# VH-VL binders against q9hc84r5073to5261, part 18

Target 1, 189 residues: q9hc84r5073to5261
Amino acid sequence: CICSMWGGSHYSTFDGTSYTFRGNCTYVLMREIHARFGNLSLYLDNHYCTASATAAAARCPRALSIHYKSMDIVLTVTMVHGKEEGLILFDQIPVSSGFSKNGVLVSVLGTTTMRVDIPALGVSVTFNGQVFQARLPYSLFHNNTEGQCGTCTNNQRDDCLQRDGTTAASCKDMAKTWLVPDSRKDGCW
Key: E = the ipSAE of ESMFold2; O = the ipSAE of OpenDDE; V2 = 0.75 times the mean of E and O plus 0.25 times the DockQ between their complexes.

## First folded at step 4 (VH-VL; framework fv_necitumumab)

Design d6 (at its last look DockQ between E and O 0.05; V2 from the best seeds 0.00; counts 0 for: pae O 13.2 > 2, placed apart)
Fold by ESMFold2, look of step 4:
Structure d6 (fold): chain C 189 residues (1-189), chain A 121 residues (1-121), chain B 107 residues (1-107)
Amino acid sequence: as target 1 above (189 residues)
Amino acid sequence: QVQLQESGPGLVKPSQTLSLTCTVSGGSISSGDYYWSWIRQPPGKGLEWIGYIYYRGSTDYNPSLKSRVTMSVDTSKNQFSLKVNSVTAADTAVYYCARDSWFQLYAFDIWGQGTLVTVSS
Amino acid sequence: EIVMTQSPATLSLSPGERATLSCRASQSVSSYLAWYQQKPGQAPRLLIYDASNRATGIPARFSGSGSGTDFTLTISSLEPEDFAVYYCQQYYNWPLTFGGGTKAEIK
């Protein structure tokens, strides 16, 4: 099961359904339906601070959050000397490449590409601030994922599972339902 | 379809600076989805990654070359460039520019044709 | 630095035979491994990424396998155009490194 996002708005679900979605809030990419593996959850925080459509996909940093066994890992990029650098917060503490704790491994490749591995689950999550990929083994996560990344069922018919448990006709409509409410963000109600 | 083309002088004297430019056609280097790399290959030998640049100017270089190389990007010309200072005969190689793949960063799905640079006095 | 060692240095085979090329990493690179083909006077071409996934347009006779430190590229039935040099490359950690190559040539 592989979920991807690229080009600022293009998504491919765990079962390979493609859709576009443009939202400026925090959304659930994936969470376990039944908490079996430390309640693994992935969130993407989108933020646009530019009025221009061409600059909106690139100017404000996105953040990817991973929750696992009460650990909170945040992947984002920041500006240092006019250059983008990856920033990884492990339980709100900055960590460097090679950091490992409680079965979670953190790597930085080059300046901005960040990877989190959870070997016990066969999970790998990669993010460079623009491109995201999450890899989950079907053997462990089949029938147990929901969110903007859809289900891991080898069946695209059920990919557009909404927060209320129903299947939408389009995954664009499904994706809206995975909003994480935050009144501190513009229009993220 | 996206294509990459290297350009620059084919002959450089020792101690001078080697300068190469890669021109991207059929696509934009201003995309946040890709990184742009230089890789070199001495004649009859293997490949050595030199470094990458992101369109906003972020770079990282092979530690073996870091003290002598700089890369730059010109988004208005859809180009990125490599400079290698203080060259010696050991810098004689075919130089390739390459794009990383969107499906796995740092695996290179598009390469230029390569340009031979000879360092000789 | 992760050293990538390819063997054999040269494979001498006939068209129609199966080719098996080995790549060994000095430490685990998980599945972050690519294979490239390079013909004389040409740039490398991406064949395999993530150890086992064929790149777009690569024929089914090319397959990759392995994880960790030991990786294999297999060409199930060699075609005349497959006689070239093959390189592996890890992208697990910096610096990015390539193997020394395996030349597949006509027996």
Scores: ipSAE 0.007, ipTM 0.599, lowest interface PAE 9.2, mean pLDDT 85
Fold by OpenDDE, look of step 4:
Structure d6 (fold): chain C 189 residues (1-189), chain A 121 residues (1-121), chain B 107 residues (1-107)
Amino acid sequence: as target 1 above (189 residues)
Amino acid sequence: QVQLQESGPGLVKPSQTLSLTCTVSGGSISSGDYYWSWIRQPPGKGLEWIGYIYYRGSTDYNPSLKSRVTMSVDTSKNQFSLKVNSVTAADTAVYYCARDSWFQLYAFDIWGQGTLVTVSS
Amino acid sequence: EIVMTQSPATLSLSPGERATLSCRASQSVSSYLAWYQQKPGQAPRLLIYDASNRATGIPARFSGSGSGTDFTLTISSLEPEDFAVYYCQQYYNWPLTFGGGTKAEIK
């Protein structure tokens, strides 16, 4: 099952349904319906402001968050001398390419393409600040995913699963239901 | 504890290639937190940034020197190098290698002692 | 490139006096500004980063201020060892550029 997002608004679900959605908040891209494999979840924050770096904090770029077991991994971009660089935070600590802990591997290709691998689960996630892709093995995650990436069932009819458990007529309508409320962000509650 | 040391010939003839190496000790060059940089200073003048190399091999050079400059890194030797082609008297300077701690400080926090390179016939 | 201009070129003062050094950028560099001290025959030493943060081991008498295009390095009370050349440097954009330097000399 492969889910992707590009151009800031174009989505392709795990089962291949394409739709357009533009939001300014944080949204659930994918989470396990039933926690089976470390309660894996992915989030996209459209305006990630951090105090870890002056340049990064000033621009509030997009950030992809990966939660796995007790680990929190954030993939974002920061400006370094006027150029974008990938920034990976592992449990809020910046780490370099090649870092690994508790079965999670992080790497950077080039300067901005960040990758997170969970070999034990066959999971891979890539992000460069603009393009996102998540690869999950159907054998493990089928019929157990929800979020803007939809279901992993090889059935496009059930892709638009909303937060309340109902299926929307369109995935665009579904997408907004996966808002992560945040009172600190205007319009994100 | 981290130290940088420049090495190379102190005299180069015009039109030849200037070649310097910076050896890093007390720490690994293979870190994503740093841009390994070269900076030069003509006698009695200010500082000019030449360029940097990342441990993964990516580089960026000052446009004023880009056509003549090449940098390389050897992680196995914990070294990075500078080459300047077709040198003239204007390339006479003290050449410094420095660590650009971009993530934390965004500045050159560690410098080599510098090495004078004179371009003369 | 962003041009950094330092003034004055030379500053003649006595030990114990206050030193004020100016650095101006041709365009805004936000707070991405560093100050260095260089003594004769030595490499530059980082004093201040991000316009106002003292580097590790730098005495409290050194302070930096400013943002955008105008920056100031202040030495509250000059020590004999403070007479040197000081450079500002922007790291807002490529290429990295330094000011021409200010020489603090003993009167």
Scores: ipSAE 0.000, ipTM 0.550, lowest interface PAE 13.2, mean pLDDT 91
ESMFold2 (binder alone), look of step 4: mean pLDDT 92; pTM 0.936

Design d7 (at its last look DockQ between E and O 0.04; V2 from the best seeds 0.00; counts 0 for: pae E 14.8 > 2, placed apart)
Fold by OpenDDE, look of step 4:
Structure d7 (fold): chain C 189 residues (1-189), chain A 121 residues (1-121), chain B 107 residues (1-107)
Amino acid sequence: as target 1 above (189 residues)
Amino acid sequence: QVQLQESGPGLVKPSQTLSLTCTVSGGSISSGDYYWSWIRQPPGKGLEWIGYIYYSGSTYYNPSLKSRVTMSVDTSKNQFSLKVNSVTAADTAVYYCARDSWFGEYAFDIWGQGTLVTVSS
Amino acid sequence: EIVMTQSPATLSLSPGERATLSCRASQSVSSYLAWYQQKPGQAPRLLIYDASNRATGIPARFSGSGSGTDFTLTISSLEPEDFAVYYCQQYYDWPLTFGGGTKAEIK
């Protein structure tokens, strides 16, 4: 199952349903319905703001967050000497390409393309600030995913699964239900 | 410029362990860009993916062979290895090492020349 | 596992002719499909990835198409060196699996 997002608003679910959604908050891209493989979850924060100088306090780029077991990996972009670069935070600590811990591997291709691998699960996630891709083995994750990436069932009819367990008429309508409330962000509650 | 080369015994007796090594040249195996895989091909037959190993040592095996397969990596030698236990005639094949492409696409863009391993008493 | 089925098993053609090879997956693999060429005594060579992208150094006469379950490799005009066995491979799910191959032989 492969989920993709490009252009900041175009989505393709695990089962291949395409839709457009433009949000300004943090949303659940994917999570396990039942925690079987480390309670894997992916989030997209459309405005990731930090007080860290390394995170370019002057801007709030998009950030992709990966939660796996007790680990938290954040993929975002920052400006370094006028150039955009990938920034990977592992448990809030900036790490370099090639970093690995507890079965999670991170790498950067070029300057901005970040990759997270969980080899034991055959999971890979890529992000460059604008394009996102998550690859999950169907054999492991089928019928156990929900979020903006939809279900992983090889059935597009059930892709628009909302947070309340119902299926929306469109995945665009489904997408907004996966909002992560945050009172610190205007309009995100 | 990156090249892979298989090495190991071409003959293995039944019930013994098949051991092969793949040597990577022209580039470092210690890269997050690739998964290093083994693929085999019985004479006159198709291709079977055996498994992969990452430079960190993380592995993923084909379920059909998982119980008998072990892979390892030696970054200091720029090598990764394959072991297949309790071999039978069915394990006779040309064994290839290969690397996949970036982004976990798992299309194999570089292959070794392959090495024939015959299981025979 | 996803079963990949190639057809025909053997394709007999003459140089200059168009070759069309089929690959079918037992379930959708989206566009995560690769094609390889293998000549006798040689390792497979990557031709196409992501169903339709030519690998580096692959001649333009090779093209891939398809998505989901049905894929096609086309050789617009066969060259003598193109007579070989061709394999498709999915990388949508584990384990990675290959088709049984199509042998393109000279008529």
Scores: ipSAE 0.026, ipTM 0.683, lowest interface PAE 5.3, mean pLDDT 91
Fold by ESMFold2, look of step 4:
Structure d7 (fold): chain C 189 residues (1-189), chain A 121 residues (1-121), chain B 107 residues (1-107)
Amino acid sequence: as target 1 above (189 residues)
Amino acid sequence: QVQLQESGPGLVKPSQTLSLTCTVSGGSISSGDYYWSWIRQPPGKGLEWIGYIYYSGSTYYNPSLKSRVTMSVDTSKNQFSLKVNSVTAADTAVYYCARDSWFGEYAFDIWGQGTLVTVSS
Amino acid sequence: EIVMTQSPATLSLSPGERATLSCRASQSVSSYLAWYQQKPGQAPRLLIYDASNRATGIPARFSGSGSGTDFTLTISSLEPEDFAVYYCQQYYDWPLTFGGGTKAEIK
């Protein structure tokens, strides 16, 4: 099951459904329905992107958050002397490439590409501030994912699963329902 | 079952501040699944959404009123409030508080009974 | 902001007749469209959400349809208690906006 986002607004779900979505709040990309594997959850924070600028949205700063067991890992990009560099916060503490704790491995590939591996689950998440990819093995996560990344069911007809358990006609409409409620404080959508 | 009740003065002088409170009973304002809104309706006219507040204190106000309104929440009293500054006769309306359902389920599924606020000298 | 336009402004019908109320949005609101009924002296009551889903306790004679910009509320056979004002409302984008209303009155 592979979920991707690129160009600031283009998504491909775990089962391969493509859609566009330009919301600029924090959204649930994926979470476990049943906490089989440490309640793995992925969030994308778009608050530093304005709703009015699609080209700017492709270049605006974003943060990808990973929750796993009691750990909170944030992947983002910062400016160091006018150059973009990856920044990984492990439980709010900056860590460097090669850091490992409690079965989670973090690395920086090149200058901005950040990777988090959870080898016991076969999970990898890659983010460079503009593009992400999340890889989850079907054998472990089938029928147990929900969010903007859809279901991991090998069936595209249930991919646009909304927060209320119903299937939307389009995944763009579904994607709005995965808003993190408190993230609306900045008037985002 | 959840109920909403507006309270506040029915008469306000021009240029004063209108202040209303909505009390939530039969449920908790601290639920993360809902937004809490104010809506007004001038006598014989349509409905105007004023804004919402989330239990965290996060707000969004209708741009038409933004410079004059503030909202607040007191989770310990299970209440949220509206203030409208510098009122004029145009602010005379029935004011409703309402519960805004989590996105994609309902719109405003629970309304208060409304309270008429008249602005006159 | 998204402007919601309702038509007709007044609908004069007899009990037992079919009512059709229209609502048009100035831009697409997808399916994020609600209908409310307001009886004299009362607060609005939610009838329909998501363009076509009846709220809890709403009789089957009420139905909604449409998506995007064009929406319809249908009352299949009017009852005496259905003579009221009906409002559509979009919740796709802030600020939330209501239509101007359609008054259903006894012919």
Scores: ipSAE 0.008, ipTM 0.473, lowest interface PAE 14.8, mean pLDDT 83
ESMFold2 (binder alone), look of step 4: mean pLDDT 92; pTM 0.946

Design d8 (at its last look DockQ between E and O 0.07; V2 from the best seeds 0.00; counts 0 for: pae E 11.9 > 2, placed apart)
Fold by OpenDDE, look of step 4:
Structure d8 (fold): chain C 189 residues (1-189), chain A 121 residues (1-121), chain B 107 residues (1-107)
Amino acid sequence: as target 1 above (189 residues)
Amino acid sequence: QVQLQESGPGLVKPSQTLSLTCTVSGGSISSGDYYWSWIRQPPGKGLEWIGYIYYSGSTDYNPSLKSRVTMSVDTSKNQFSLKVNSVTAADTAVYYCARDSWFPDYAFDIWGQGTLVTVSS
Amino acid sequence: EIVMTQSPATLSLSPGERATLSCRASQSVSDYLAWYQQKPGQAPRLLIYDASNRATGIPARFSGSGSGTDFTLTISSLEPEDFAVYYCQQYYDWPLTFGGGTKAEIK
């Protein structure tokens, strides 16, 4: 199952349903319905602002967050000497390409393309600030995913699964239900 | 400029272990950009993906071979290896090592020349 | 696993002719499909990735199309060196799987 986002608003679900969604908040891209493999979850924060000078000194870029077991990995971009570079935070600590901990591997290709691998699960996530891709093995995650990436069932009819367990008429309508409330962000509650 | 080269015995007896090594040259195996893979091809037949190993040692194998396959990596030698246990005639094949590029997607962009391994008594 | 089926098994053509090779997946693989060329005694060579992108150094006469379950490799005008076996491969899900191959042979 492969989920993709590009152009900041175009999505392709795990089962290949395409839709457009524009959000300014944080949303659940995917999470396990039942925690079977470390309670994996992915989030997209459209405006990632931190107190860190390295992460948000000049702007609030998008950030992709990966939660796996007790680990929190954040993929975002930052400006370094006028150049955009990938920034990977592992449990809030900046790490370099090649970092590995507890079965999670992080790498950067070029300057901005970040990758997170969970080899034991066959999971890979890539992000460069604009394009997102998550690869989940169907054998492990089928019928156990929900979020803006939809279900992983090889059935596009059930892709638009909302937070309340119902299926929306469109995945665009589904997408907004996966808002992560954040009172710190205007309009994100 | 990156090149891969398979090495190992070309003949293995039934029930023994097939052992091959892939030597990477022109670049470091210690890169997060690639999975290092093994693929085999029985004579006159198609291709079968065996598995991959990451430079950190993480592996994933084809379920069809998982119980008999072990891969390892030696970053100091810039090599990765394949072992197939309890071989039979069905394991006779040309074995290729290949680089699996993950950007933009998973494709084998560099291959070794392949090495024929014959299982025979 | 996702089963990849190629057709025809053998394609007999003459130099200069157009070759059309088909690859079908047992389930949708989106555009996560690669094509390889293999000549006798050689390793496969990557031709196309992501269904339609030519790999580095691949001549323009090679093109890939398709998405989902049906894919096509086209050689607009066959050169003598193009007579070989061609394989498709999906990388949508694990395990990675290849088609059975199409042999392009000279008529």
Scores: ipSAE 0.006, ipTM 0.570, lowest interface PAE 10.4, mean pLDDT 90
Fold by ESMFold2, look of step 4:
Structure d8 (fold): chain C 189 residues (1-189), chain A 121 residues (1-121), chain B 107 residues (1-107)
Amino acid sequence: as target 1 above (189 residues)
Amino acid sequence: QVQLQESGPGLVKPSQTLSLTCTVSGGSISSGDYYWSWIRQPPGKGLEWIGYIYYSGSTDYNPSLKSRVTMSVDTSKNQFSLKVNSVTAADTAVYYCARDSWFPDYAFDIWGQGTLVTVSS
Amino acid sequence: EIVMTQSPATLSLSPGERATLSCRASQSVSDYLAWYQQKPGQAPRLLIYDASNRATGIPARFSGSGSGTDFTLTISSLEPEDFAVYYCQQYYDWPLTFGGGTKAEIK
């Protein structure tokens, strides 16, 4: 099961459905339906890519958050001496490539590409501030994922599963329902 | 400042492969903020989006052309390319390369001048 | 795929007149709609994005409106250089699609 987002707005679900979504709030990319594997959850925070952004502000910072058990890992990019560099916060503390704690491994590849591995689950997540890819083994996660990345079922018919449990005709419409409710307070969608 | 220029042969025989290259100058194709597209326009007709490529090599193609189209990117040369296999007279068109920014996504803010490709025996 | 329908196919007007060009989508595209101008022998030029925002360097006489399925490009007072073909394009859903065009020509 591989879910991808690139260019900040182009998505491919775990089952291969492609769609475009430009919401500027925080959204659930993936979460477990039933907490079998540490309640793994992935979120994409677009708050700095507000709806009022101009074309000149097209390069806005994004953050990908990974929640696993009691750990919170945030992947983002920051400007260091005029150049973008990856920044990984492990429980709100910056960490370097090669950091490992409680079964979570962190790597930085090149300047901005960040990778988080959870070997016990066969999970890997890669993010460079604009492109992410999440890899989940089908054997462990089938029928137990929901969010903008859809279901891990090898069936594209149920990929556009909305938060209320119904299937939308378009995954673009589905993606709007995975908004994290508190993020609406900034007038985003 | 950013300019796009199409290059490639103007005449292709039926059943051959059409191959075009777009060279980006005054800017970098490796910017994560842009998608790079090919769009074509048959003489006297409207515009058809062919597909786009991201600098990582990720692509999406128009389903009507997907089985015959391949795009590639060469970041070291600041270029991206289009191949259309098994061409027929219906593939005769002006081919444009174009840039799409993150916002507005897929709105094409910079276009090349276009190159006419004629498919003829 | 989302079909974009433009009307009229040809709009015959004189300089100084107001032009109103219509674009309709077969499904809602929210406000993810762009307008382009194409003069003979030239590549298209972006005029309007997100239904109503003028692109950089586009004169104020061009304005866009609408959302959902019905969109309008308005040219408040036509100048001689405005006689061209205009295309709308949706970027709400894949594949990206263009309208068939509206030709604005001198009456």
Scores: ipSAE 0.008, ipTM 0.496, lowest interface PAE 11.9, mean pLDDT 83
ESMFold2 (binder alone), look of step 4: mean pLDDT 92; pTM 0.943

## First folded at step 6 (VH-VL; framework fv_necitumumab)

Design s01
Fold by ESMFold2-Fast, scan of step 6:
Structure s01 (fold): chain C 189 residues (1-189), chain A 121 residues (1-121), chain B 107 residues (1-107)
Amino acid sequence: as target 1 above (189 residues)
Amino acid sequence: QVQLQESGPGLVKPSQTLSLTCTVSGGSISSGDYYWSWIRQPPGKGLEWIGYIYYSGSTDYNPSLKSRVTMSVDTSKNQFSLKVNSVTAADTAVYYCARDSWYPDYAFDIWGQGTLVTVSS
Amino acid sequence: EIVMTQSPATLSLSPGERATLSCRASQSVSSYLAWYQQKPGQAPRLLIYDASNRATGIPARFSGSGSGTDFTLTISSLEPEDFAVYYCQQRYNWPLTFGGGTKAEIK
């Protein structure tokens, strides 16, 4: 199963349904319905402010967060000497390309493309601040995913699964229901 | 249909800078889905990736060439360029520009026709 | 860097025969491997991406398989236009690297 986002607002679900959604908060991209593989969860945070960004104070970039077992991996972009560079935070600590811990491997391709691999699960997630792709084996995650990336069932009929367990007529309407309330952000919807 | 076309001098003297431009037509270079890359091929030999540029200006280069290579992008002209400084005979090759997928599970799907650059006095 | 090794360097066959080309990576590249075809005087053409997916317009006689370090490109029945050089490329890590190529030639 492959879920992608491009152009900042265009999504393709695990089963290949395309839709456009523009949100300003944190949303669940994918999570396990039943916790079988470390309760794997992916989130897209549309405004992520690092401590170092407060000097500029003007703009908070996007961040993609991965929760796996007890670990928290954040992928985001920062400005370094006037250029954008990828930043990977592993349990809130910056790590370099090639870092690995507890079966999770991180790498930075070029300056901005970040990748996280969980080889034991065949999971791979890539992000550059604007575009992401998440790859999950159908055999492990079949019918056990929910979120903006859909159900990974090889059936587009159920892709627009909402938080309340019903299917929406449009995946844009479905996407809204995967909002994570975030007290750090005023006017979040 | 998207097409790529290389242009630049076919002959460069040793120690000078090799400069090439790739013109993209039929589609916009300003897209988050794509890197724009240069690949070279010395006569009778295999392919070597040189580097990429993203429409935002972000670049990365093959470590074997990083100290000598610079790429730039001009989104208003739908072009991107390659400069290789301090050239030697080893830099003689056909130079291709190519559209590269940002997604690792795809590939270089569109290539320019290639331009031969000979380094000779 | 990840080193890609292709074998054989030259494959001498007749039209109608099956061709099997090998590509090995110095470390696992998962499924992030592509195959390209190059004819004399032409740019490379994408054949296969993500190890086994055929690119648009590529005939069904071309197929790819493998994962990790060992990959194969198969041409089930060679046509005259298939005599060319074939390159594999890993996309798992940077720098992007290509194999040395396998030349399919008429015996």
Scores: ipSAE 0.008, ipTM 0.632, lowest interface PAE 8.8, mean pLDDT 87

Design s02
Fold by ESMFold2-Fast, scan of step 6:
Structure s02 (fold): chain C 189 residues (1-189), chain A 121 residues (1-121), chain B 107 residues (1-107)
Amino acid sequence: as target 1 above (189 residues)
Amino acid sequence: QVQLQESGPGLVKPSQTLSLTCTVSGGSISSGDYYWSWIRQPPGKGLEWIGYIYYSGSTDYNPSLKSRVTMSVDTSKNQFSLKVNSVTAADTAVYYCARDSWFPDWAFDIWGQGTLVTVSS
Amino acid sequence: EIVMTQSPATLSLSPGERATLSCRASQSVSSYLAWYQQKPGQAPRLLIYDASNRATGIPARFSGSGSGTDFTLTISSLEPEDFAVYYCQQRYNWPLTFGGGTKAEIK
């Protein structure tokens, strides 16, 4: 199963349903319904700045977070020596391309393209601040995913599964329901 | 519909810099949907990936070409370019530009027709 | 770098025969493998991506299989237009690397 986002707002779910969604908060991209494989979860943080003179000129980074077992991996783009570079935080500590720990491997391609692999699960996640792709084996994750990436069932009919367990007619409507409520900041919607 | 076209001089002298440009038509580099790559093929031999560029200017190059390679992008002209410094006869090849689909598919899905560059005195 | 090895270097077959082309990676590339076809004087053409998915417009006689380090491209019944050089490519890690190619030629 492959879920992708590109152009900052265009999504393709695990079963190939396309939609456009522009969110301002943290949203569940994917999580296991039943915690079978380390309770794997993916989140997309769409940060925002307060409406002040300083914040108007500041960068408000996007971040993709991966939770696997007890580990938290955050992928974001930051400024290093005046240029954009990918930053990978492994349990809140910056790590370099080639780092691995507890079956999780990280790499940075070029200046901003970050990749996380969990080989034992055949899972791969790539993010560059504006574009992401998550790859999960159908054999392991079928009928056990929910979130903005939809269900991994090879059936587009159930892709727009909302947080409350109902199916929306539009995946854009579904996407908003995967808001992480406790992630809200002032002005986040 | 989307087409890629290589352009540049077909003959370069040893020790000089070869410069090639790829013009993209029917699609926009600045959309952020694709990476853009250069691949080369010496006459009668196989394919070698040179490097990629993203519309933001982010690049990565094949280590076997060392730091002799630089790529750049000009989103206003919908073009991306390749420079190879200090060329030798080993750099004689057909050079292809290609659309590098990392999202959602993983492949070079559109290729230019290729341009032969000969390194000779 | 991940080294890709293709075998055989040359396949001599007649139209209508089945072709089986092998590609091996020096380390696991999961399913991140593509196959390309190149005819003389032409740019390569994408056939298969993600090990087993046919690209748009590619005839059903072409199929890909495998994962990890061992991959196969199968042409179930060769047509005259299929005599070409075939390249595999790993897309698992940078630098991207290609196999040396397998030439399918008329017997």
Scores: ipSAE 0.018, ipTM 0.617, lowest interface PAE 7.4, mean pLDDT 85

